VH-VL binders against Rho GTPase-activating protein gacF (gacF). Designs and how they scored, part 3

Target 1, 176 residues: Rho GTPase-activating protein gacF (gacF), of Dictyostelium discoideum (Social amoeba) (q8ssn9r234to409)
Amino acid sequence: EPISQSTEDYTDIPRIIKMSVEYLFEKCLLVPGIFRESANAMELQRLSQLFEKGGDIDLSEYTDPHCIGGLLKLYFREKPIPIFPYDLHKRIYSVLNEEDSNIKVKSLLESGLGKGQFLILRYLFELLNAVSINCNVNFMNYQNLAICFAPSLIQSFDLSCYDVIERLIENYHSIF

## First folded at step 11 (VH-VL; from U4 with light chain N36T)

Design X6
Fold by ESMFold2, look of step 11:
Structure X6 (fold): chain C 176 residues (1-176), chain A 117 residues (1-117), chain B 112 residues (1-112)
Amino acid sequence: as target 1 above (176 residues)
Amino acid sequence: QVQLVQSGGGLVQPGGSLRLSCAASGFTFSNYVMSWVRQAPGKGLEWVSAISGSGRYTHYADSVKGRFTISRDNSKNTVNLQMNSLRAEDTAVYYCARHGDWYFDYWGQGTLVTVSS
Amino acid sequence: DVVMTQSPLSLPVTLGQPASISCRSSQSLLHSEGYTYLDWYVQKPGQSPQLLIYKGSNRASGVPDRISGSGSGTDFTLRISRVEAEDVGVYYCMQALQWPYTFGQGTKLEIK
């Protein structure tokens, strides 16, 4: 079956993603339970609406890392079409245990995603990889992160989603 | 081509244990999510447990959590169900099943487990 | 849990006549990309269950054209346009939207 292209067109990294990832890189790599701990739903909504209004947003004074982590997940979860296509994840799943699997996974991502989707995911997975490197302090290894992010990215609870997202976090440098 | 051959069933008393095994052939076993599904005598189908291709991600029906453990050995192409603290209501034919995407595209022949004094 | 409700539970049919089985879910089984998390299985006498229909309407390999599936997100139908002796068995719908995966109660199709 041919790889389906996403219908979402991402030519630039959305401001909400760029600012959230930058904040998380700068301030949150050592935060225990980042992405696992729940955020206040009212604060998430407030922040999301602030980004929708398009005004100048300054996170330099912001002190709630779990809200920023939640905001990032909320962005992906609320998309009408998942940023990570379901069929693409199944294709990646089918090659995870083959020889040269990371080369094949990289090729599938490049052919199965639009340029903007690829750039957003590369930016996100760089962060997730960095969080996992600090798991002795933050308690979020790549398996824990896969549990947190796979449902938001693929919008599916299939167990195959976790194996796929885990690989992308663990092998970020070979795949992206 | 695809085959799922089950073993390990029988009669046990309440509180006892059994281990079910399912041997796979004709496909790349480690690329597939596997499930156990059971059917009590004269009753319908009930999903029991699932395990990802890597073996690292599992799910269980509430009725078996803490008592049953699904596992797989990808070097032997087997999926197993360790059943502890068995109860009369666990009496059923147990099927192993391979997931296509989510749906069960191939099923084993079934193994009867009877829990009775 | 997503509750799956089948009707009828017993379906005696004359050879050559059509049959329909209804399945309703307690919530929509539509994936955001348009996939439907609804599958149909048959268990023929003395056999293991077998996949008939996947993703709402796709026939599994070897399933004849006279067997079809359709649905609206919460309301699904399996149709057999002309019942044959080989169709005898118990038919189950299943949802895979959420864990635990759940089946309908089953519909026993018999020849009169």
Scores: ipSAE 0.761, ipTM 0.886, lowest interface PAE 0.9, mean pLDDT 91
Fold by ESMFold2, last read:
Structure X6 (fold): chain C 176 residues (1-176), chain A 117 residues (1-117), chain B 112 residues (1-112)
Amino acid sequence: as target 1 above (176 residues)
Amino acid sequence: QVQLVQSGGGLVQPGGSLRLSCAASGFTFSNYVMSWVRQAPGKGLEWVSAISGSGRYTHYADSVKGRFTISRDNSKNTVNLQMNSLRAEDTAVYYCARHGDWYFDYWGQGTLVTVSS
Amino acid sequence: DVVMTQSPLSLPVTLGQPASISCRSSQSLLHSEGYTYLDWYVQKPGQSPQLLIYKGSNRASGVPDRISGSGSGTDFTLRISRVEAEDVGVYYCMQALQWPYTFGQGTKLEIK
């Protein structure tokens, strides 16, 4: 049966995603509690509005990693259509315990996502995998990261979302 | 044929413990989120707890958090509810239920738990 | 928590007549992709609850055409176009927008 595709048109990696992920890769893989610790709400709103307005933004000397982590989650949570389709996550969920499950998950992602969605998610999950690899220092393993990100990516609190996102973080290299 | 067969239940004193079990058949158990839902005598339905297919992710109603533990054994196709520090207000019929997407598409037969005061 | 309010709580109906049950949520139950996080259940005398309507308006397997769900956002209706004796029971709406999932108070349908 065909997997429902997202109707939102993702044509490029948005500047907010590209700059945030680059910042987090460069400066934040060892930051304790990254993505779990709260951002300052006023600073988060200010930075979000700067990206929306398209102004000249330079993060090279920015000093608040938790605000950048919060910005990523906020971006996905506020999109009118979730970057990760609900029906796609249910189809992935149904194969998680099958033999060769990662091959099946990869196939479902390739058929169920538009090209732009796939590129954005690949970029994000590369970062999340890298964070999880450093969990002995940053205290953010793949389960902690799934809890932080699944509701924003799928815009759902279904428990199946966590099992799915966990797999994508843990097995990034086999799946993406 | 999807079946959820419950066991356990009975009469316990306040502060006591009880373990409920729900045996699943007719579907691939590990692919489904499972819940417990309860109904106090003469009252409506109250969701109690849920557990993901892997068993690693759970949620609890505030009224039972810290006292009840949901678990599953995918090798035995069972979901269980360990109920500790029981109170009179925990008296209810307890149902196990399978999730479709989020909705409860199949229900067990129910198990009565009575906590006498 | 999302509060679910049903009305009426008691619904005596003449056999063969229509019945409607209202359910209102304290928050919109619409998902951004168009799914509705509202389901309806019936509990017939001496039985476990059974799914009737899922995702706002979809009939569960074996539910007759005379039973339907409608509504949008925060206001939902379960309608039985012609009540039959087997429809006696307590009807519940439930939201699944967020944890904890919450039910309406129940509507007891009985033949008068």
Scores: ipSAE 0.674, ipTM 0.868, lowest interface PAE 1.5, mean pLDDT 91

## First folded at step 12 (VH-VL; from X6 with light chain Y101H)

Design Y2
Fold by ESMFold2, fold request of step 13:
Structure Y2 (fold): chain C 176 residues (1-176), chain A 117 residues (1-117), chain B 112 residues (1-112)
Amino acid sequence: as target 1 above (176 residues)
Amino acid sequence: QVQLVQSGGGLVQPGGSLRLSCAASGFTFSNYVMSWVRQAPGKGLEWVSAISGSGRYTHYADSVKGRFTISRDNSKNTVNLQMNSLRAEDTAVYYCARHGDWYFDYWGQGTLVTVSS
Amino acid sequence: DVVMTQSPLSLPVTLGQPASISCRSSQSLLHSEGYTYLDWYVQKPGQSPQLLIYKGSNRASGVPDRISGSGSGTDFTLRISRVEAEDVGVYYCMQALQWPHTFGQGTKLEIK
């Protein structure tokens, strides 16, 4: 089995996640191609460093949604241990086509994640679900979002990751 | 008892098309990622394409991208490879394979595709 | 693409003697949670490939204890402690760290 890590690293939602998700919720649900379009690499590095240094950060007048979307993905991709354990995704994958699959997926998340991991993922997937609901305007359905986020969350390119993340976005309200 | 039984193949001219099929039994087919892997005569193995359990997510080797299409029908327990714009270098035995986690734990018997004038 | 390099490409071995096959990757195959994205396959004469070793060191079902995999990072070894006639075939390592998944060139094991 993969080495699981303590959820203590996530008991408070990190500032970079909280502020990015709030910005994206408030200002970006209708932005075409959100999470799909590339961020400016230099601006992305600047913001990432700014969050690492601490101090006061104010995004209320920030104007580049694609950079904030990129920042969120970068955070998960760069973690030394993935927020979404590889083994947990395989367990979820094995039940996706079973009767009452969403109940089983919910149970696996509750038992397989620590408190902090669960809170961060619930917060993130609430956003991703909201983006997908507006896909007629932003062109980002739950499948497109799974392609954008699965490699960052699980740190794996296995195709099973996309089916799992897709389910969590699509059925957010039944699972979380 | 996991089984992967392949069909299709044959001789085709450059620029032609073929469709390969792989029928699965002995496991819950929709729970598994499937791949095609090929082996040119006298050569090594080359991964060609993969498809997720749902069929919605696919990946292709650069050498076949835009020409080959992997698909699956979970109601028939089949994975297929539509091969268009075939070239001489596509000549190979083609295997379907089931993924465990990422590794190929079961393989079909192989199907020969020959592309020549 | 991750390049996989096997050595040797041809391996004649006397029955009952050990054999060793090296596989090197152009990138580390270690996942952050400790998994190794390296698998071994054997293709016996006239047969399809079959899984031999997965995740670096785990034997697939039906593979005898005399066959083992080891290594980590970029350097991996398949060992057969006592070669038997049934071991004749071509051995391939494969990485699954990134798409496309790539194989080594193959090592043909033959009995002298």
Scores: ipSAE 0.613, ipTM 0.854, lowest interface PAE 1.9, mean pLDDT 91
Fold by OpenDDE, fold request of step 13:
Structure Y2 (fold): chain C 176 residues (1-176), chain A 117 residues (1-117), chain B 112 residues (1-112)
Amino acid sequence: as target 1 above (176 residues)
Amino acid sequence: QVQLVQSGGGLVQPGGSLRLSCAASGFTFSNYVMSWVRQAPGKGLEWVSAISGSGRYTHYADSVKGRFTISRDNSKNTVNLQMNSLRAEDTAVYYCARHGDWYFDYWGQGTLVTVSS
Amino acid sequence: DVVMTQSPLSLPVTLGQPASISCRSSQSLLHSEGYTYLDWYVQKPGQSPQLLIYKGSNRASGVPDRISGSGSGTDFTLRISRVEAEDVGVYYCMQALQWPHTFGQGTKLEIK
């Protein structure tokens, strides 16, 4: 049941996530307020429906980064069950300040997530970490990013969610 | 055993300030969200503010936003509530409480805050 | 904000008899993962509030089995099968689904 982390395989990640993350990596790492700024509601809905219908989508010339950022958040928020289990977040929270916390957190993620969940989250946190590296330009540090994503990923507004997500972003390379 | 011991409070005039403190023991303080809950005389309970374990994330009731500030010092195992611009309606017994999860599993003994001219 | 409504507000009970308190929320307290974020507290005379039931039906440590919580969605009930003198106090339900946490008005349990 534990997931091997020796390779970076994203082949089974949903199309909407892959395309969104790729776009964001390529075009949005330096965009001020990425993920924080509100997207146009109509455009967001259009894109969401387009992906749901399975149509041919090309984001190579897309010019509204905030809509893609919003689309990514929307995807997680609208899932019937959160991609990041609440109980898992609580377990992580309980070891967050211990010695060797990164190792413990990694173990919890590997044992507490399904293969699909882990791959998606790993890919997402890779992006978020990359965004945070450029916080001097985009003003999105790991705290701001945690605020943007924790409620969507865990589908909870418990304040501990933010601490956990923040840590995962900050220590992405040591945890994932 | 888990203990929450409160200090501070007292009588203050409207517009004045008070600082409440809650000292925690018997558990890993930084691993818990902490809140303040108040109870006006003869009334029910009202959540006031919450703070994450790291202290970087906070929430406030609308009734106290902009006036109250929750903070914590994990090195001292304390959570504090700075109350500014106090109003008569802020008169209450204030409790610090630990979030076991979303619920409050442990409570302080309470501190009376009286705002009166 | 989620509005919590308790009934009754006053509950006189004879020793040894059962007691029941109702709590209704303005919206469902069911989380997508199946959790019910409804808690019960009691504040005994001259004391701080204390947790009785968490997440709908789980008894807190030290709570006797004669006290139970039930319900789902928007309707919840706290039951005491046999009321004892030590049960005197004010009982509160609280939703913990979202901020702000909100309490019911409180139910004052007294012995007849």
Scores: ipSAE 0.925, ipTM 0.957, lowest interface PAE 0.4, mean pLDDT 95
Fold by OpenDDE, look of step 12:
Structure Y2 (fold): chain C 176 residues (1-176), chain A 117 residues (1-117), chain B 112 residues (1-112)
Amino acid sequence: as target 1 above (176 residues)
Amino acid sequence: QVQLVQSGGGLVQPGGSLRLSCAASGFTFSNYVMSWVRQAPGKGLEWVSAISGSGRYTHYADSVKGRFTISRDNSKNTVNLQMNSLRAEDTAVYYCARHGDWYFDYWGQGTLVTVSS
Amino acid sequence: DVVMTQSPLSLPVTLGQPASISCRSSQSLLHSEGYTYLDWYVQKPGQSPQLLIYKGSNRASGVPDRISGSGSGTDFTLRISRVEAEDVGVYYCMQALQWPHTFGQGTKLEIK
């Protein structure tokens, strides 16, 4: 099943995220170690600069999935402000073990994030959830994915970040 | 009232093993990251290991990586430190500590671990 | 690893006089969201360490107003406006920006 391509889903989502997520969803769901394997640093920089400069970019024939995965992580990591606020993850962390936690987490996300942030995260977590579903082939379960993304999204190495991101990936459909 | 009560420790020969335990009360244990911090005799503080609330994510100092294992049992409100292949330089008072918001807001009473032949 | 450097290592103080401890980090402790991940702890004789200041300048519960933390980036200071007998102990700064969390060497505050 493809990621939703509704206008609403793509509103205020940067081109680099849209193109990367689409590529990954279409071609990389079964790639072993996706997001975990190291990408070529030079290629990552090349791609990053290419997107920054704008212009016509076509990933349809691109053959290195790990570079695109790396590019996505790099984007979030290099943002001057994290896409996932630290305080928000702490509030979410505090309710993770409560009754009806998914409903509570959803409410916190919707109230704690700007529209753009929420859409980006929803889009990303849709991909990550899809990747995790195929963990028997790609070896990337929601825990491994949390390890890969939590530091970039929250820009913190607080171990609670991993619990939160893991839960969001695992329970994507109930939360988002 | 938040309390951290430690147990375990003692004297052991080099290469031996010990298990430390920290029992928590007065707060929702599973909602907090826990750490172990040690202090060699007459020396300063050294962070040793940390574990997330779920217990699925851990971090270790390089000095203990591969030898120490941090774990927790949220049903019993305990955090543990399994110490294997102990060395003389591991001799220290070990503290369990709660992460409030990255900072350590509560500490256990400490447990002495002595590694000596 | 982030290296934390305290000065002085020994601080003899007369009762009622002010005290100041410096802590320097090898890199900025300022987070992208504006938080400063520098904490101060004190270990009084025969006791466990206890939190004094968190995130640079916030006093922990029960900490008297005469104790304060300040600083930014890589330079931090713990101040005690009027030293009391109960302030005797070893003070540690700690960075919590990244793993491993690292402590300063400690400053031993004693009464002259």
Scores: ipSAE 0.903, ipTM 0.942, lowest interface PAE 0.5, mean pLDDT 95
Fold by ESMFold2, fold request of step 13:
Structure Y2 (fold): chain C 176 residues (1-176), chain A 117 residues (1-117), chain B 112 residues (1-112)
Amino acid sequence: as target 1 above (176 residues)
Amino acid sequence: QVQLVQSGGGLVQPGGSLRLSCAASGFTFSNYVMSWVRQAPGKGLEWVSAISGSGRYTHYADSVKGRFTISRDNSKNTVNLQMNSLRAEDTAVYYCARHGDWYFDYWGQGTLVTVSS
Amino acid sequence: DVVMTQSPLSLPVTLGQPASISCRSSQSLLHSEGYTYLDWYVQKPGQSPQLLIYKGSNRASGVPDRISGSGSGTDFTLRISRVEAEDVGVYYCMQALQWPHTFGQGTKLEIK
């Protein structure tokens, strides 16, 4: 059911994320270059402002998947505090090659994130995993997706960020 | 103790190739981003290339893109720089360096590469 | 590319006197979570470079208290409160905010 606005969500997921992820799941898993191809800058800003103001929003007839993909990245990039803390990613990085690494990564995420952060990331990474599963059609494997999202989620270009985000996409089901 | 021991330099003609190697010990090699940094004779430092712990993510300076390839072998604890189509301006001492967070916390001893006719 | 500009490029100093090296970035190096993406290195005669200051002001292991880093967004200073003979070398600032990581031109510190 379409939603026009929500100030409270049982799962604490912001409306912009929930509606964008739903749109992308429904319509975009097979779109070539999703998240890699550029959005129209004016349209991206228009949608971002519309969500920020909380107006009546209907994406059911929206036709530009690359704008919705760009909207997700912009949302995370513009947060004053990154949803994925830099120090947490370094702690995860240090265990990526250890025995039982996915168990350790899961534990670090659970202890290092607030409940709202964890729910948002789980929802996002479910989508990214689904996109990567269809990479033979959309050409976006988990490495390509890590390149697209790590700078927005962690707000860093360190190469360690890509190894961490890649693991979370590839091993979503073991980690989340 | 952390050690980075380099090899593979030398004299080569323009258009030639060399491969530099850096052997790591005293730390868990696969947990670290590695870089190559060079210094032309009498000049300052220039970052050249970096590679993530997995080896899957790399960056290159524009001056070397398409000619140099960074790689690593985590089973041998080595990072390598394959240098093709060498030019006179590539003449430098080449250092391998380990990253802390983003800064270079340990450096190799340096390997001289000379490109001349 | 982020341009890093050091001054002075040559710094003769009398033993026991203070020294300061300035580094200016073409854009702010203060970024997400309050991190400062500026580091300092020294290359002593005949040696490889070594880390001196990281994240703007943190001393690397083994660096004495008389060496300190300060600064905020685009303007940074390395200070040596009392220059000793072992401080001779070339000092470099480096930004790591963006790829490619870029160094200043270097400041050669010499004893008069």
Scores: ipSAE 0.797, ipTM 0.902, lowest interface PAE 0.8, mean pLDDT 92

Design Y2
Fold by OpenDDE, fold request of step 13:
Structure Y2 (fold): chain C 176 residues (1-176), chain A 117 residues (1-117), chain B 112 residues (1-112)
Amino acid sequence: as target 1 above (176 residues)
Amino acid sequence: QVQLVQSGGGLVQPGGSLRLSCAASGFTFSNYVMSWVRQAPGKGLEWVSAISGSGRYTHYADSVKGRFTISRDNSKNTVNLQMNSLRAEDTAVYYCARHGDWYFDYWGQGTLVTVSS
Amino acid sequence: DVVMTQSPLSLPVTLGQPASISCRSSQSLLHSEGYTYLDWYVQKPGQSPQLLIYKGSNRASGVPDRISGSGSGTDFTLRISRVEAEDVGVYYCMQALQWPHTFGQGTKLEIK
């Protein structure tokens, strides 16, 4: 059975998520290879530490979109437990091709996630959906984005994870 | 009842090609990840390739990358393995297997592939 | 790749006696959510492999109680409390934590 959810999963959306997502929405929707291109490891560490210390952070003049994208992925990957439970992903996978799947998936998410988890994921998938809409410019379609995020969110490389995450991005408006 | 029935295989010369097929029944095929696992004569088991339910995501062992292609047709409940540029070391019994989770809960009967000059 | 090492490779056993197979992994198979991604399979003579134990200690459907899996981290054991004739075959451990899935060398269980 899965380990109990951390206290963080039941709190408000963390500052690092809010600021990163806002930055990405505003400046990075048309950036080629956003979330796919590797970021400087030292810079990622610097930013991560900056957020952990709770210091004053201003991303308004920040010029490296790939570092912010990387920071977002890093946050989910470094969580002690995945924000997206493996068992939940399996349950979603089992209904993914059923009639009214979007409604069923929504119900599973709402019942299977803590409030904080759900809010964070909803916000993330809103961003990813927006990015995917511009795939003709940024080259990040549903599949590419799923490849980038599924391992970090679910902390598993099960191939079914990619199908699930892809569907959530694609059908964001119907599911969330 | 879950069933995996394999077809294809046989004898081929080095550099040749073969196509393996696995027909599934008794479950909702598109809701399962499928894999191929092989076993050289007198040897152990080696995972070869996997494919997601949608067919859009695949994974390969390093030993077969660029030569083998896994695919599936959910309308026909089949998973296939196209094997090109076959080598002697590819000689093995090939099994299709269903991922119940990360583990393989059902296996096909196996198909012998012999690569020899 | 995760290396799986089984011991022994050959296991002659007298009917009715217990048997144990060891499996060691080159890295921990414990997932962040508490799952242990170690499976056991058996391939009986002339047959396809079949699942015995999944996620360390869970018996697959139809597997008798006399067969059990235990262990954690990097050290795992498959136990058969009373070996029967039907237990003859080659046993494999497999890690399913990451790609590629890798198997142990196999342990051939035979009746003395």
Scores: ipSAE 0.916, ipTM 0.949, lowest interface PAE 0.4, mean pLDDT 95
Fold by ESMFold2, fold request of step 13:
Structure Y2 (fold): chain C 176 residues (1-176), chain A 117 residues (1-117), chain B 112 residues (1-112)
Amino acid sequence: as target 1 above (176 residues)
Amino acid sequence: QVQLVQSGGGLVQPGGSLRLSCAASGFTFSNYVMSWVRQAPGKGLEWVSAISGSGRYTHYADSVKGRFTISRDNSKNTVNLQMNSLRAEDTAVYYCARHGDWYFDYWGQGTLVTVSS
Amino acid sequence: DVVMTQSPLSLPVTLGQPASISCRSSQSLLHSEGYTYLDWYVQKPGQSPQLLIYKGSNRASGVPDRISGSGSGTDFTLRISRVEAEDVGVYYCMQALQWPHTFGQGTKLEIK
């Protein structure tokens, strides 16, 4: 059942994100170590520059899932301001163990993010949730994925970041 | 109001083991990252290990990786440090500390660990 | 690892006079949202360390106005405008930009 088969308009989502997530969703949910295994830094930079120049890019024949996974993380890591605000993650952290915590987390995301940030994160976390569901094959559970993505999304290594991102991956459907 | 009360420690021979405990009160324990920080006699401070509120995420200083294990029991409001394969250079006062955002806003009273043959 | 270098390591001071402690990091401690990953602690004789300054310049609860933190990027200063007897202790800066969190060597403040 194609979760990404939404009729919603994602025109606010950067092309690099839309194309990378689509590639990963369609071809890479069963790839061992996706997002954990590294790709060559020069190839990452080459592909990043191709997206920056805005030409016709076709990933349908691209064969290196780890480079596309790395490209996605690189995009978030290089933003001048993190897509996920530091103080928002601390507010979410403070409610993770409360009764009805997912309702409270959802409310904090809706009030603490701009519409574009929310749409990008919803799209990303749909993918990360789908990857985690297949962890018996790809070996990437929601904890492993939190380790891979939290530093890029929040631009922080605080351990609270991992607990927050883990919750968003595991409980995607309740929160987004 | 916030209190961190430590227990454990003592004298042990090289290769031995000790377990340190830190009991927390006056705050919602599971909402906080906790650390162990040590201070060798007459020396400065060295961060040792940290654990997230859930207990699922940890970090260790390279000098203790594979020998020390940080853990927490949120039902008992305790953070613990299991110290195995102890060496003379592990001799120090060990402090548990609570993180504010990343800084250590509250510290335990310290527990001396002496590793000597 | 981020290296933290304090100066001076020993600071004898006359009561009532100002004191200043420098801390330099091997890389910028500034977060993209403007937070500074630099904190100061004091360890008074026979006591545990205690937080003085967090996020570069914010005073912890109970810290008097005569103690302040300043600096940017890689260079930071703790200043005590008028030293009192209760200020005796060892002062440490710490970075929390990355793991492991690392401390400066310490500055021992003593009354002359």
Scores: ipSAE 0.730, ipTM 0.877, lowest interface PAE 1.1, mean pLDDT 91

